# Ledger of designs, part 9: VH-VL binders against p39960r1967to2165

Target 1, 199 residues: p39960r1967to2165
Amino acid sequence: VPLEDVCERENTLIPTIVVKLLEEIELRGLDEVGLYRIPGSIGSINALKNAFDEEGATDNSFTLEDDRWFEVNAIAGCFKMYLRELPDSLFSHAMVNDFTDLAIKYKAHAMVNEEYKRMMNELLQKLPTCYYQTLKRIVFHLNKVHQHVVNNKMDASNLAIVFSMSFINQEDLANSMGSRLGAVQTILQDFIKNPNDYF
Below, E stands for the ipSAE of ESMFold2; O stands for the ipSAE of ESMFold2 at other seeds; V2 stands for 0.75 times the mean of E and O plus 0.25 times the DockQ between their complexes.

## First folded at step 3 (VH-VL; framework fv_tiragolumab)

Design A1 (at its last look DockQ between E and O 0.03; V2 from the best seeds 0.00; counts 0 for: pae O 13.9 > 2, placed apart)
Fold by ESMFold2-Fast, scan of step 4:
Structure A1 (fold): chain C 199 residues (1-199), chain A 126 residues (1-126), chain B 113 residues (1-113)
Amino acid sequence: as target 1 above (199 residues)
Amino acid sequence: EVQLQQSGPGLVKPSQTLSLTCAISGDSVSSNSAAWNWIRQSPSRGLEWLGKTYYRSKWYTDYAVSVKGRITINPDTSKNQFSLQLNSVTPEDTAVFYCARGPYYYDTHNEAFDIWGQGTLVTVSS
Amino acid sequence: DIVMTQSPDSLAVSLGERATINCKSSQSVLYSSDNKNYLAWYQQKPGQPPNLLIYWASTRESGVPDRFSGSGSGTDFTLTISSLQAEDVAVYYCQQYYSTPYTFGPGTKVEIK
């Protein structure tokens, strides 16, 4: 299901499943070694996804502080699976090339840092509201993970690598021989380290 | 540098509790970059993972379904060791038991069983 | 549970020749988010614990000789010993660490022909 359709159906700016999964990780998972890198049990991830579908993601009584969900890596894995299964990238299909082209030019030293940040902010402001708010929530979450790097061993670079595949589709990856994947990693690493420059 | 040293009895009677300990040197049992595992090996089952314990703000423990309900893996931070208790043993539990440092992340970029104890043969027989 | 299988059960190779061991998983152990295969190879000699040779399907553990190499992706993996030495006589196991319970193959015995 498209992100905008989920937000419209739920009458929210950010999908409830995203908010609940990220809040639970922030509550008890920030010090988990290899957070987002260690695969959770596939059975637990599927059980959690089914629980959101069956028990109601917007139900205020539904809680992740339940013995069924003790495995933090399953919660993290469910979140990654949700992003991966979105029909469209959080950069949106219409704008993903604009984002990655900007990063490619910056990496080639074809523009200065001040110009890059200004143009990146212009692109972010063009995103649909649901995409922008969801991306902002995710970036601030990943910044918190990065701040706990001493315990979890997941800095901004590691997180950018892990999440890059969720921000670029297979067709765009194949067409660029991997160059756009590197661009996504550059964008995410910068967002995670310096979220207040962008959101 | 990191070493695991096992201790415990080699003979246990059917229906009793099998107890083994694994002493850690060169690392902390509460290290955020490690998970501490028990694995057994027998001719009939081969290598079989039994469970793990690890510290990440609190202690977590995972057990294989085949032994869940009979098994307890406990860390001891004061002695820098972790133990295995397996209740209600049968002759089918006869195996060489190993403790091992399990998959962990980024300090060495190692995500497999990289350090093993010497092994303890436990025979379950009357 | 992910089931691991190995072939052949045993392999006799002349000193200096290439040994090839195959491993299959019942489900993919490739994690799409990091593009890594959560697959390890171990060597076990009589009276000793298993010794880690390869992790992430193809990364050689520190101190392991260059003649050992791992390859493959998804469900099909290979351990290659390019020039068998007498000290390489052992049982070799593959293991997935993609999900719990962690599971091992039944082993392949390598001996000198």
Scores: ipSAE 0.000, ipTM 0.471, lowest interface PAE 15.8, mean pLDDT 84
Fold by ESMFold2, look of step 3:
Structure A1 (fold): chain C 199 residues (1-199), chain A 126 residues (1-126), chain B 113 residues (1-113)
Amino acid sequence: as target 1 above (199 residues)
Amino acid sequence: EVQLQQSGPGLVKPSQTLSLTCAISGDSVSSNSAAWNWIRQSPSRGLEWLGKTYYRSKWYTDYAVSVKGRITINPDTSKNQFSLQLNSVTPEDTAVFYCARGPYYYDTHNEAFDIWGQGTLVTVSS
Amino acid sequence: DIVMTQSPDSLAVSLGERATINCKSSQSVLYSSDNKNYLAWYQQKPGQPPNLLIYWASTRESGVPDRFSGSGSGTDFTLTISSLQAEDVAVYYCQQYYSTPYTFGPGTKVEIK
């Protein structure tokens, strides 16, 4: 379901599923070797997704404090699947080219880093509030994962690669020659390393 | 009011197993708000964290590398307690052992070691 | 492992005067995403367990007198007792809980002059 509809239904700025999944990963998964790279069991991932779809979308008492949700890699997998299955990515279909074109110029050395950051902040301010707030929450989460790289072996570059497919819609990817995917990776890596520069 | 009460023998022979128990009142060992830790203190090492156990859909443990392979921390939900076993002890393991509540990673009231047991002096000598 | 150091090793302070204890971590204990330093301070009196004074570097635990304050960020932290009382004679430890293994400083003994 579309991100804005979820936030409207829940009367929240960030989907409840996102907050609950990220909080649980932050509680017990930050030091897990290969977090977000090692897959959880498909059965557990689907069970968790179905539980959120049936109960967690509207029930504010729904928690991940259940014996069924023991596997942190299943929780991580469910989060990745949620992002990938959003009908519109967090850069939005309307703005994905604006984000990626800016990053392409920066990669080509057509602007200095300070100008890139200023223009990226301008683009972020144009996102709808729920897109911006959800993106902010995710970026700060991935920064925490990056800060634990000594134990989990997942730095910002690795995380940017893993999540790039989740931040660009399949429709947008199919219409590009892959240069947008590389641009998304550049954007995400910088966000994850330097979240306070943007959020 | 949460309280931790320790029990177990204070004298252990070298190469044997040290075994201690921490009973919890006013909270649950399976609480979603806490992790349950063992910490020891000796003149040579000072305060040293040994490991923790906590419950989030299942039981998790994390052990200090210095004692990994010798240590086991077990929860007991029915008795509302958790235990420490340290195998193959030497005189260097002589210390006051504490159980303690905390910390969790996310923003809650239990962000540090806020509740401690009374301490148990364990002497390892022949 | 994050190594915690403290200075001074011991400190003698007259009643009613200010005591200052420094703590350094070998790595930053600040999570930039929540802007919190995962640093705690404990007081320990002889024959007793440690007692939590400060968490998140500057937040007093409930029941801790206002004369105790914590400050600092990243790798450098300070515990201040603004007006030393007789009951404050103890050893004070800093401790990081940023990542496992959780580690403690070696302690600073505070005495009355």
Scores: ipSAE 0.000, ipTM 0.507, lowest interface PAE 14.7, mean pLDDT 85
Fold by ESMFold2 at other seeds, look of step 3:
Structure A1 (fold): chain C 199 residues (1-199), chain A 126 residues (1-126), chain B 113 residues (1-113)
Amino acid sequence: as target 1 above (199 residues)
Amino acid sequence: EVQLQQSGPGLVKPSQTLSLTCAISGDSVSSNSAAWNWIRQSPSRGLEWLGKTYYRSKWYTDYAVSVKGRITINPDTSKNQFSLQLNSVTPEDTAVFYCARGPYYYDTHNEAFDIWGQGTLVTVSS
Amino acid sequence: DIVMTQSPDSLAVSLGERATINCKSSQSVLYSSDNKNYLAWYQQKPGQPPNLLIYWASTRESGVPDRFSGSGSGTDFTLTISSLQAEDVAVYYCQQYYSTPYTFGPGTKVEIK
């Protein structure tokens, strides 16, 4: 289901499933060693996914404070699965190459950091509101995960690698010969380390 | 109907500060889908973009290099306005100044400057 | 900065005839991801602010007559008035909004011959 359709249906700026999953991870998972890298059990991930699909969309009382959802890595896995199953990247289908082209120029030293940040902010302004707000929520979440690196061993670089495939489509990856994947990594690392520069 | 109404003095002495205000009706200065711009026009330089301000969870400002260090653009949410201040003006700053609504940033719709203020002729002369 | 140039500087066209204005940018204003050229055309009559005619190089603003059309891509753009009317006497500007600073062409004055 497209992200914009979910936000419209729920009358929210961010999909409810994203908010609930990230809140729970922030509550009890930030110190989990290998968070987002170590997989949760597939059975628990699928059970949580199905519970959201069947129960969570219409039941405001639905919570992750349930013994069924004890495993933090399953909650993280469900979040990653949700992003992977989105039909469009969080940079939006219309704009993903604009984001990556800008980062490619920056990596090639074709612009200074001040210019890069200014242009990146201009691109972010062009995102539909639900994409922007969802991206913002995710970036601040990943910044919190990064801040707990002493315990969880997941710094901004690790997180950027894990989430980079959610921000590029397969055709663009193949056509770029890997340049766009490196560009996404650069963008995400910077967002995660310096979220207040962009959001 | 969205309208931009400009106000401010039309005569400014050299070395003083030019100050103009643009009042917005039918839209919000804090709209997450727009940016608010100042543009000037003179016979020698033509149309020249000076800068913009916009709100995306916080206020952002971007200024043209040619006036950076002299220019300030301030939003005022309580009055639904935004202002231009240009310090240390010279006769070369004489121009008609326009405020304009910039590109829309919601739903990937990107129109250029679609709404303009009426213009204010500012003459810098002793 | 993206430099915008226009040709001709002025143009005299008989009423009902075609007027053609060219615009060049010093670098591409095309975003490949959405395949849109971030180029606009404005009409300005004496004593008035510029009035948006065309955005995305070829999309007419609401209320603009069909006789106005835009074409081109990348760095080369054209505004065409298919049948010049008396009310079309004005100065026409191209403008890029691909990146800041946003820049305008020097203008083309259109007159009735």
Scores: ipSAE 0.000, ipTM 0.527, lowest interface PAE 14.4, mean pLDDT 84
ESMFold2 (binder alone), look of step 3: mean pLDDT 92; pTM 0.946
ESMFold2, look of step 5: ipSAE 0.000; ipTM 0.541
ESMFold2 (binder alone), look of step 5: mean pLDDT 91; pTM 0.942
ESMFold2 at other seeds, look of step 5: ipSAE 0.000; ipTM 0.538

Design A2 (at its last look DockQ between E and O 0.25; V2 from the best seeds 0.00; counts 0 for: pae E 18.0 > 2)
Fold by ESMFold2, look of step 3:
Structure A2 (fold): chain C 199 residues (1-199), chain A 126 residues (1-126), chain B 113 residues (1-113)
Amino acid sequence: as target 1 above (199 residues)
Amino acid sequence: EVQLQQSGPGLVKPSQTLSLTCAISGDSVSSNSAAWNWIRQSPSRGLEWLGKTYYRSKWYTDYAVSVKGRITINPDTSKNQFSLQLNSVTPEDTAVFYCARGPYYYTETGEAFDIWGQGTLVTVSS
Amino acid sequence: DIVMTQSPDSLAVSLGERATINCKSSQSVLYSSDNKNYLAWYQQKPGQPPNLLIYWASTRESGVPDRFSGSGSGTDFTLTISSLQAEDVAVYYCQQYYSTPYTFGPGTKVEIK
C-alpha cells in the first residue's frame, strides 16, 4: 500500500504501524546489542505482521505489550521490512535522484556544507507531508538509537548503512554501480547525527 | 540420537477431544535451540502445520488460525514431552498426526522440521 | 497464507536418470536480512513420516546423498535427483517456513519407469 494512501485512510501524518513499532523499540530496545543489525527470527516477524493485519485493523487498542512480541529484534525486523516493502521509498520515486544527485555533488567536493544543507532542506520541503513527517519520525528515532551506541553498538554510520537499502530498490542498486547507495548513506548519516539541521 | 515417540488413542468420537503426547529423548523440551510442533496429514488437506510451543525464558505457543480456539499444545518439563489437545473434533480432523522438532526462531539454524515422531493415525468417527 | 504448488503431480524416471521436481510459492520466501530462502524439501515413503532432505532451498541435511540437490530463489524452486536409485521411490514435498502457518506443497510422486 502507498504511504500516502495509508495516511489518508487513517487520517494521520505517520502510519500507525510505524508509530507503534518505533514506540516499542524506544521503550525497551534502545540498549539491545546490534539493534537493527542482528536479524529477528522470520517466524516472529511474520507473526507480528499478521497480528497487525488481523488485530490492529479491528481493535484500536492493539498493543505490542504482549508475550508474543518479546523479541525486540523481531519488532525491529518488522519495521525494516515495512519500509522495504513500501511501493515508494521515503525519498519518493519522483525525488530520489534529486536527493542522491545533491549528495553525490557534495561528496565530490562540488559544494560547501552550508550550500548542501540549504539545498537538502529545500528538497525536504517538496516531499508530500506524510513522507516528510514519517521520515522525520524515523530520523529522530535513529538519533535516539545512535545516542545509545555505548550499549547497542549501533552508531549513525552503522544505522545509515543498514537503512540505506530501504531507500533504494534492487533495480536502482543494480543500475548505479553503487554510487546512489553511497549517496543515500551520506544523507542518512547526516540526518541521524544532526536531525535538528533538517527537521 | 534425538527421537520423538508419540502416544495416544487412534479413535475419537465426534465432538470429543483428541489428545496426543510426544515424548522427547536426546533433547530437552525446554531447549532454547528448538521448537516443538504438531503437524497432521490427510488426503483432503495434505500436510498441515497446527502449531508449536517453545521456551525463551518462558513458554510461548503459536497456533494455526485454522484450529485456533480448539487447539492446545502444552509442554511438560518433568516428563520431557509435549502434548496436543484438539477439542470438538469432526470427521474432517481424521489424519495422521506428527510431532516434529523445529523451526527454531532465534538462531535460524536448522529451522526446517529435522526430527519427526512416528505418526499416529487418528480416526474421528461415530 | 503462502500457497505452495508443485509440478508434476507424479513422474516416472528410469533408474540412473535425472528427476526434476518444481515448487512455486505464492510469495517470496527469501528473507532479505540473512539472504536465505526459507524453503525445505522432504521425502516421504509409505508408512513413514516425512524425512528432511534440503533446507534453505539448497543445503543438504546431514546424511542425505549428494545426488539430491535443491536450487531456486524467491518463488521458484527445484529439487533434482541426479541419478535416481530404487530407494528414491517416494513422495516429495516442498515446504516454506518463512511465515506461519508453515505450508507444504501437495507432493510429487516419483516412480521408477
Scores: ipSAE 0.000, ipTM 0.471, lowest interface PAE 18.0, mean pLDDT 84
Fold by ESMFold2 at other seeds, look of step 3:
Structure A2 (fold): chain C 199 residues (1-199), chain A 126 residues (1-126), chain B 113 residues (1-113)
Amino acid sequence: as target 1 above (199 residues)
Amino acid sequence: EVQLQQSGPGLVKPSQTLSLTCAISGDSVSSNSAAWNWIRQSPSRGLEWLGKTYYRSKWYTDYAVSVKGRITINPDTSKNQFSLQLNSVTPEDTAVFYCARGPYYYTETGEAFDIWGQGTLVTVSS
Amino acid sequence: DIVMTQSPDSLAVSLGERATINCKSSQSVLYSSDNKNYLAWYQQKPGQPPNLLIYWASTRESGVPDRFSGSGSGTDFTLTISSLQAEDVAVYYCQQYYSTPYTFGPGTKVEIK
């Protein structure tokens, strides 16, 4: 389901599933060693996904404070799966090449850092509201995970690698040479380290 | 070669707690690639998964909803075993109880229950 | 919960003939990320625990004879014994491990005709 359709259906700026999954990870999981790297049980991930599909998509009373959802790595896995299953990346289909082309130029030393940040901010301001707000929520979440690196062993670089593959769906991968995956990693690492520069 | 050996009493009175253990040889209860399950079998319920425990940087446990308020599964790393306790039993809990290994997430085989204990008939009566 | 059903309840087959057992799940057990069906088949002989025959719907466990094969996808699955042997008299169960709680079919008893 497209992100815009979910937010419009729910009358929200950010999909409810995203908010609930991230809140639970922030409550219980920030100090989990290998968060987002160590997989949860696939059976538990699928059970949670099914519960959201049947119970939680439209019911504001649905919570993750349930013994069914004990494993934090399953909650994290469900979130990663949600992002990979979006039909369009959070950079939007229309703008994904604009974002990645900018990062490719920066990586090739074709622009200085302040120019890169200025142009990246211009691109972010062109995103539809639900894309921007959802991206912002995720980036600040990953910044919190990064801040707990002493305990969880997941710094911004590690998180950027893990989540770049969640942002690159099968269609985007088919249309991109390998340099676009590296470009997404560069963008995400900078966002996670320096969220206030962009959001 | 991995083997599971069950032990525990075969007769339990109603309202008491049934308690079984499963000893593991050839593998570790804290293996990163395994989960440790209890399953029961009766004529009225057939084969029924009860729950699992597994280690991934810390211990996790997952229970079937049908028994969640009554069941406890505990690992014991020093004895390389795991246990089942089922509280407040009734005659409807009479079954053959099995411990079993699996499924694996990391193996890419996705094997379900590949190694089973020998089974323990537990009768709840009188 | 994913409900598993099997047909027939029992089956009598002559030695050397083909036995076919069907299993249906109430929802798909095909995991889109890896494109695998999280379905297993077990054989249980009298007085013994279940024994894993097939996982991922069609992959034979090590040591299982070639006469056992699994097929199907999504919600409909089949276990085939191509040439029934005397030692194949047992009850056969399908089981999903797509999501917890893991659930089993009610079983199909296979007998010699």
Scores: ipSAE 0.005, ipTM 0.590, lowest interface PAE 11.5, mean pLDDT 85
ESMFold2 (binder alone), look of step 3: mean pLDDT 91; pTM 0.943

Design A3 (at its last look DockQ between E and O 0.06; V2 from the best seeds 0.00; counts 0 for: pae E 14.2 > 2, placed apart)
Fold by ESMFold2 at other seeds, look of step 3:
Structure A3 (fold): chain C 199 residues (1-199), chain A 126 residues (1-126), chain B 113 residues (1-113)
Amino acid sequence: as target 1 above (199 residues)
Amino acid sequence: EVQLQQSGPGLVKPSQTLSLTCAISGDSVSSNSAAWNWIRQSPSRGLEWLGKTYYRSKWYTDYAVSVKGRITINPDTSKNQFSLQLNSVTPEDTAVFYCARGPYYYNPTGEAFDIWGQGTLVTVSS
Amino acid sequence: DIVMTQSPDSLAVSLGERATINCKSSQSVLYSSDNKNYLAWYQQKPGQPPNLLIYWASTRESGVPDRFSGSGSGTDFTLTISSLQAEDVAVYYCQQYYSTPYTFGPGTKVEIK
């Protein structure tokens, strides 16, 4: 389902499934070694996804406080799957090249950091509201994960690599042969390290 | 050694309810590492998974969409067994019914159906 | 639902020769995060329940002879019996356990000769 349709249906700025999954990971998963890298069981991930589809759409009191969801890596896997299955990435299909072209110039040392941040902020303000607010929520979440790196072993660069596939269209990945993927990683790493510079 | 032993009538009249039980020895129906399934087999449909029950702080069930609404799978901890009830049967429901352990979706190993009951031929006819 | 197909429907192989059975799923059963294919193979002899041979596409169940091997990934899988024995006459089924409903292939009957 499109992100905008979910937020409209729920009368929210961020999909309820995203908020609930991230809150649970923040409650009990931030110190999990290899969080977002070590996979959860596919059976648990599918069960959680199905529970959201059956219960979460009709019951706003739906909770992850349930022994079915004991496996933090299944909750993390469900979140990654949700992002991957969105019909449009959070940079939007229309704007992903604008984001990545800017980062490519920055990586090539063709732009100073102050100029890069200014232009990146301009691009962020052009995103539809639900894209921006959902991206903001995710970036601050990943910043929290990064802050727990001593225990979870997942720093900003690791997280940027893991999540870059969830922020880029498959067409763009194939077309760029990895250069746009590297650009997304640069963007995400900077967002995760310095969220207050952008949000 | 884990064994599954099936029981129940082999002849059921159309429109009635098919009822089978599966007794478990060497394991517990409430084991936190197992799920308990019913599968049927007929010449027309081959092997068909019907549903499962499992315990995780409380009892849960999953049913195949094709039989959801007609099927009930119930555990019985005191007898260490689980049952199948299939309502409103027709001759098309004639099959050999099996109970089986696994796969258990909370188990990272994700093993397939590793232990099967012996099978019960259920014929639906007048 | 993930549809499972098998080929051939029936296979006649001389004793001691190789038997090859193919299985195809309508969707990938590879979970990329753990790099495992949630695919199993069963042997069924007349009057008996299915017997698990292979899980995760290529892992032999305990007690299964080395002549049985599984291979493949994603949507295409193969069961190979390297040296067919008389006791291997049976119907063989593939089955996905990637997502519910769990589904089986239609079976491949293996005969001697």
Scores: ipSAE 0.019, ipTM 0.636, lowest interface PAE 8.0, mean pLDDT 87
Fold by ESMFold2, look of step 3:
Parts: sequence; structure tokens; C-alpha cells
Structure A3 (fold): chain C 199 residues (1-199), chain A 126 residues (1-126), chain B 113 residues (1-113)
Amino acid sequence: as target 1 above (199 residues)
Amino acid sequence: EVQLQQSGPGLVKPSQTLSLTCAISGDSVSSNSAAWNWIRQSPSRGLEWLGKTYYRSKWYTDYAVSVKGRITINPDTSKNQFSLQLNSVTPEDTAVFYCARGPYYYNPTGEAFDIWGQGTLVTVSS
Amino acid sequence: DIVMTQSPDSLAVSLGERATINCKSSQSVLYSSDNKNYLAWYQQKPGQPPNLLIYWASTRESGVPDRFSGSGSGTDFTLTISSLQAEDVAVYYCQQYYSTPYTFGPGTKVEIK
């Protein structure tokens, strides 16, 4: 389901499932060793997804404080699955090449960091509101995870690798996976380390 | 009214294990809105957070890197308390040790350390 | 680790006058998604544990006198005692709870001039 339709249907700037999943991970999971790297059980992930589809879609008071959701890696897995199943990346289909072309140029040393950040901020301002706000929420969440690296062993580089597949379209994967995937990783790593430079 | 009452010996020999307990009244060690912390204070280090334990469907712990490998924090739900063990102590571990409630990691209603135990001076000396 | 610094190390203030204490964090403790600064201030008197004065950078804990106020955002924070009283002689600490390890400033001793 397209992100804009979810946010309009819920009358929110960020999908409710994203907010609920990230809140729970921030409550229980920031110090979990291998967070986002160690998989949760597929059965638990699917059960949580189904609970959101049936219970959370119409009940803003839906909570993850429940013995069914004891495994934080299942909550993290559900969040990753949600992002991968979005029909469009959070950079949007229309703009993903603009983001990645900028990062490729920066990686090739064709611009200085100050110019890169200025142009990246211009691109972010052009995103639809729900894309921007959802991306912002996720980036600050991943910054929190990065801040806990001493305990969870997941630094910004690791997180950028894990989440890069959610920011590139299937078409872009088929045509240029190596260079565009590396570009997405560069973008995400910088966002995660320096979120206040962009948001 | 939530209160934290500390107990444990104030003198520990080098290389032994420092062991303290913190009894909780007016709240539960398994409360889903709190985390239970140990903090120490010495002239050389000032206030230093050592670690926490908290419950959300299961028990979680988080330890400061500086003491990881030597520290254990254990909850005891039957006695409504939590303990600190610090192994292989040296005179550099001499400090006033506090237990404290909060913050519940990233809980949106979490406060900083709002309730403190009375403090226990632990001296590590031959 | 987020390093917390405070200035000054100590200060002497006349009764009834304003005292100001500054705190800096080595990185931002503002979480933009909820717009809260994960910063606290504590007062500690000799022989006592620290007492929470302010959390979320500017919210007074229950029972804390109105003369205590916190301000600032991101990396720069200030504790202000608008009219110093004799009972305010203490050491004051800032502390971040944005991420573990939670870290404290080195303290600022406040005395009557």
C-alpha cells in the first residue's frame, strides 16, 4: 500500500505501524546485541504483522506491551519487512536517482562536503510530506540505535547496509545495484551519524 | 511514595566481589515504566553510571563499557529488589554507590533519575 | 560516549542574586521526532544523594522551587537560580539520558559570596 495512501487514511504524517514499532524498539531493544542483524522468528514476525493489519489499523491505542511480542528481534523484523514491502522507497520512485546520483558524485570527490549537504537538503525539501516525516522518524531512530553501539554492536555503517535495500527500487536494483546501493549506504550512514545536519 | 533502601557491606578486600542490594517500596522491580540503575560517585570519576536492568516481557540489562565483564545486576521479583555485583575490585573502585530509578531507556514519559537510594560508601582496602 | 562539560567549576553568588550554570554535550541530546532534550539537572548537598531538579531540559520536578529553571537545546543548556537562597548551596550536575552510557557533567559548586 502506497505510503501517501496510508498516511491519508490514518490522518497522520507517519504510518501508525512505523511509530508503534519504533517506539517499542526504543523502549526495549536499543541494547539488544545484533539488533536489526539477528533475525526474529518468521512466525512471530508474521503474527505481529497480522495483528497490526487486524487490530492496529483502526485502534490508535493498540500497544505492543503484550507477551505475544516478547522477542524484540521479531519487532525489528516486522519493521524491516514493512519497509521492504512498501511499493515505493522513502526516497520516492521519482527522486531516488536524484539522491543516489548526488551521493555517487560526492563519493567520486566531485564536490566538497559542504556542497553535498546543501544539495542533499534541497532534495529532502522536495519530498512529499509523508515521505520526509517518515524518513526523519526512521533516521532519528537509527541514530538512537547507533548511539547504543557499545552494547548492541550496530554502528551506523552496519545499519546503513541493513536498511539500504529499503531505499532502492526493484528497477534500480536490476540496472545498477552495485553503485546505487553503495550510494544509498553512503547517504544513510551520513544521515544516521549526523541527523541534525539534514532534519 | 517510592523509596529505595540500600544494603551491603561497606568494606571489601581487593580482588573480591562487591555486593550490594537495593530494596524497592512503592513500586515494582518489574514495572514496565522504570529501569533500575546503579551509579557510583568518587572524587576521581565523579558520578558514573554503571548499568541498569528493566523488564519488558523479559529481563534486559545494559552495562557501562568501563565495567562490562566485571558487573552483574540482577533483579529479584520475589523480594522486590535488585542487586549489584562488581567482581575483582581494586582501590580505584572505592566510591559511594547509589541505586536509582529511571530513566526507562527511551520511554516517552521517562524521567531522569528521579528516585535515589541513600548511598553506600564502599571502601576497597587491604 | 556523550561527554558532558560544565562551566564554571564553581561560583560564588550573593544571597538573592542570580546564579547561572552552563552545560554542554559533545553531541545533540535533542530527539527531533518528539522535540525533547534528554537532559537533566541535579542538586547534591554533602552526605546526600543527588536530587533531580529538572528533566527534559526545562521541566521542573515536582516540589522544586520556581526559582530553578532550565533552558537550552541541542548541545547547550543552562540552569538558572533566579534568587539564590542559603539552602541552594550545593553542587549542581547536568546529565544526559539520550543514550547509554548515561553521562554526567563534572559538577558546578555554588556558594554564597
Scores: ipSAE 0.000, ipTM 0.510, lowest interface PAE 14.2, mean pLDDT 85
ESMFold2 (binder alone), look of step 3: mean pLDDT 91; pTM 0.943

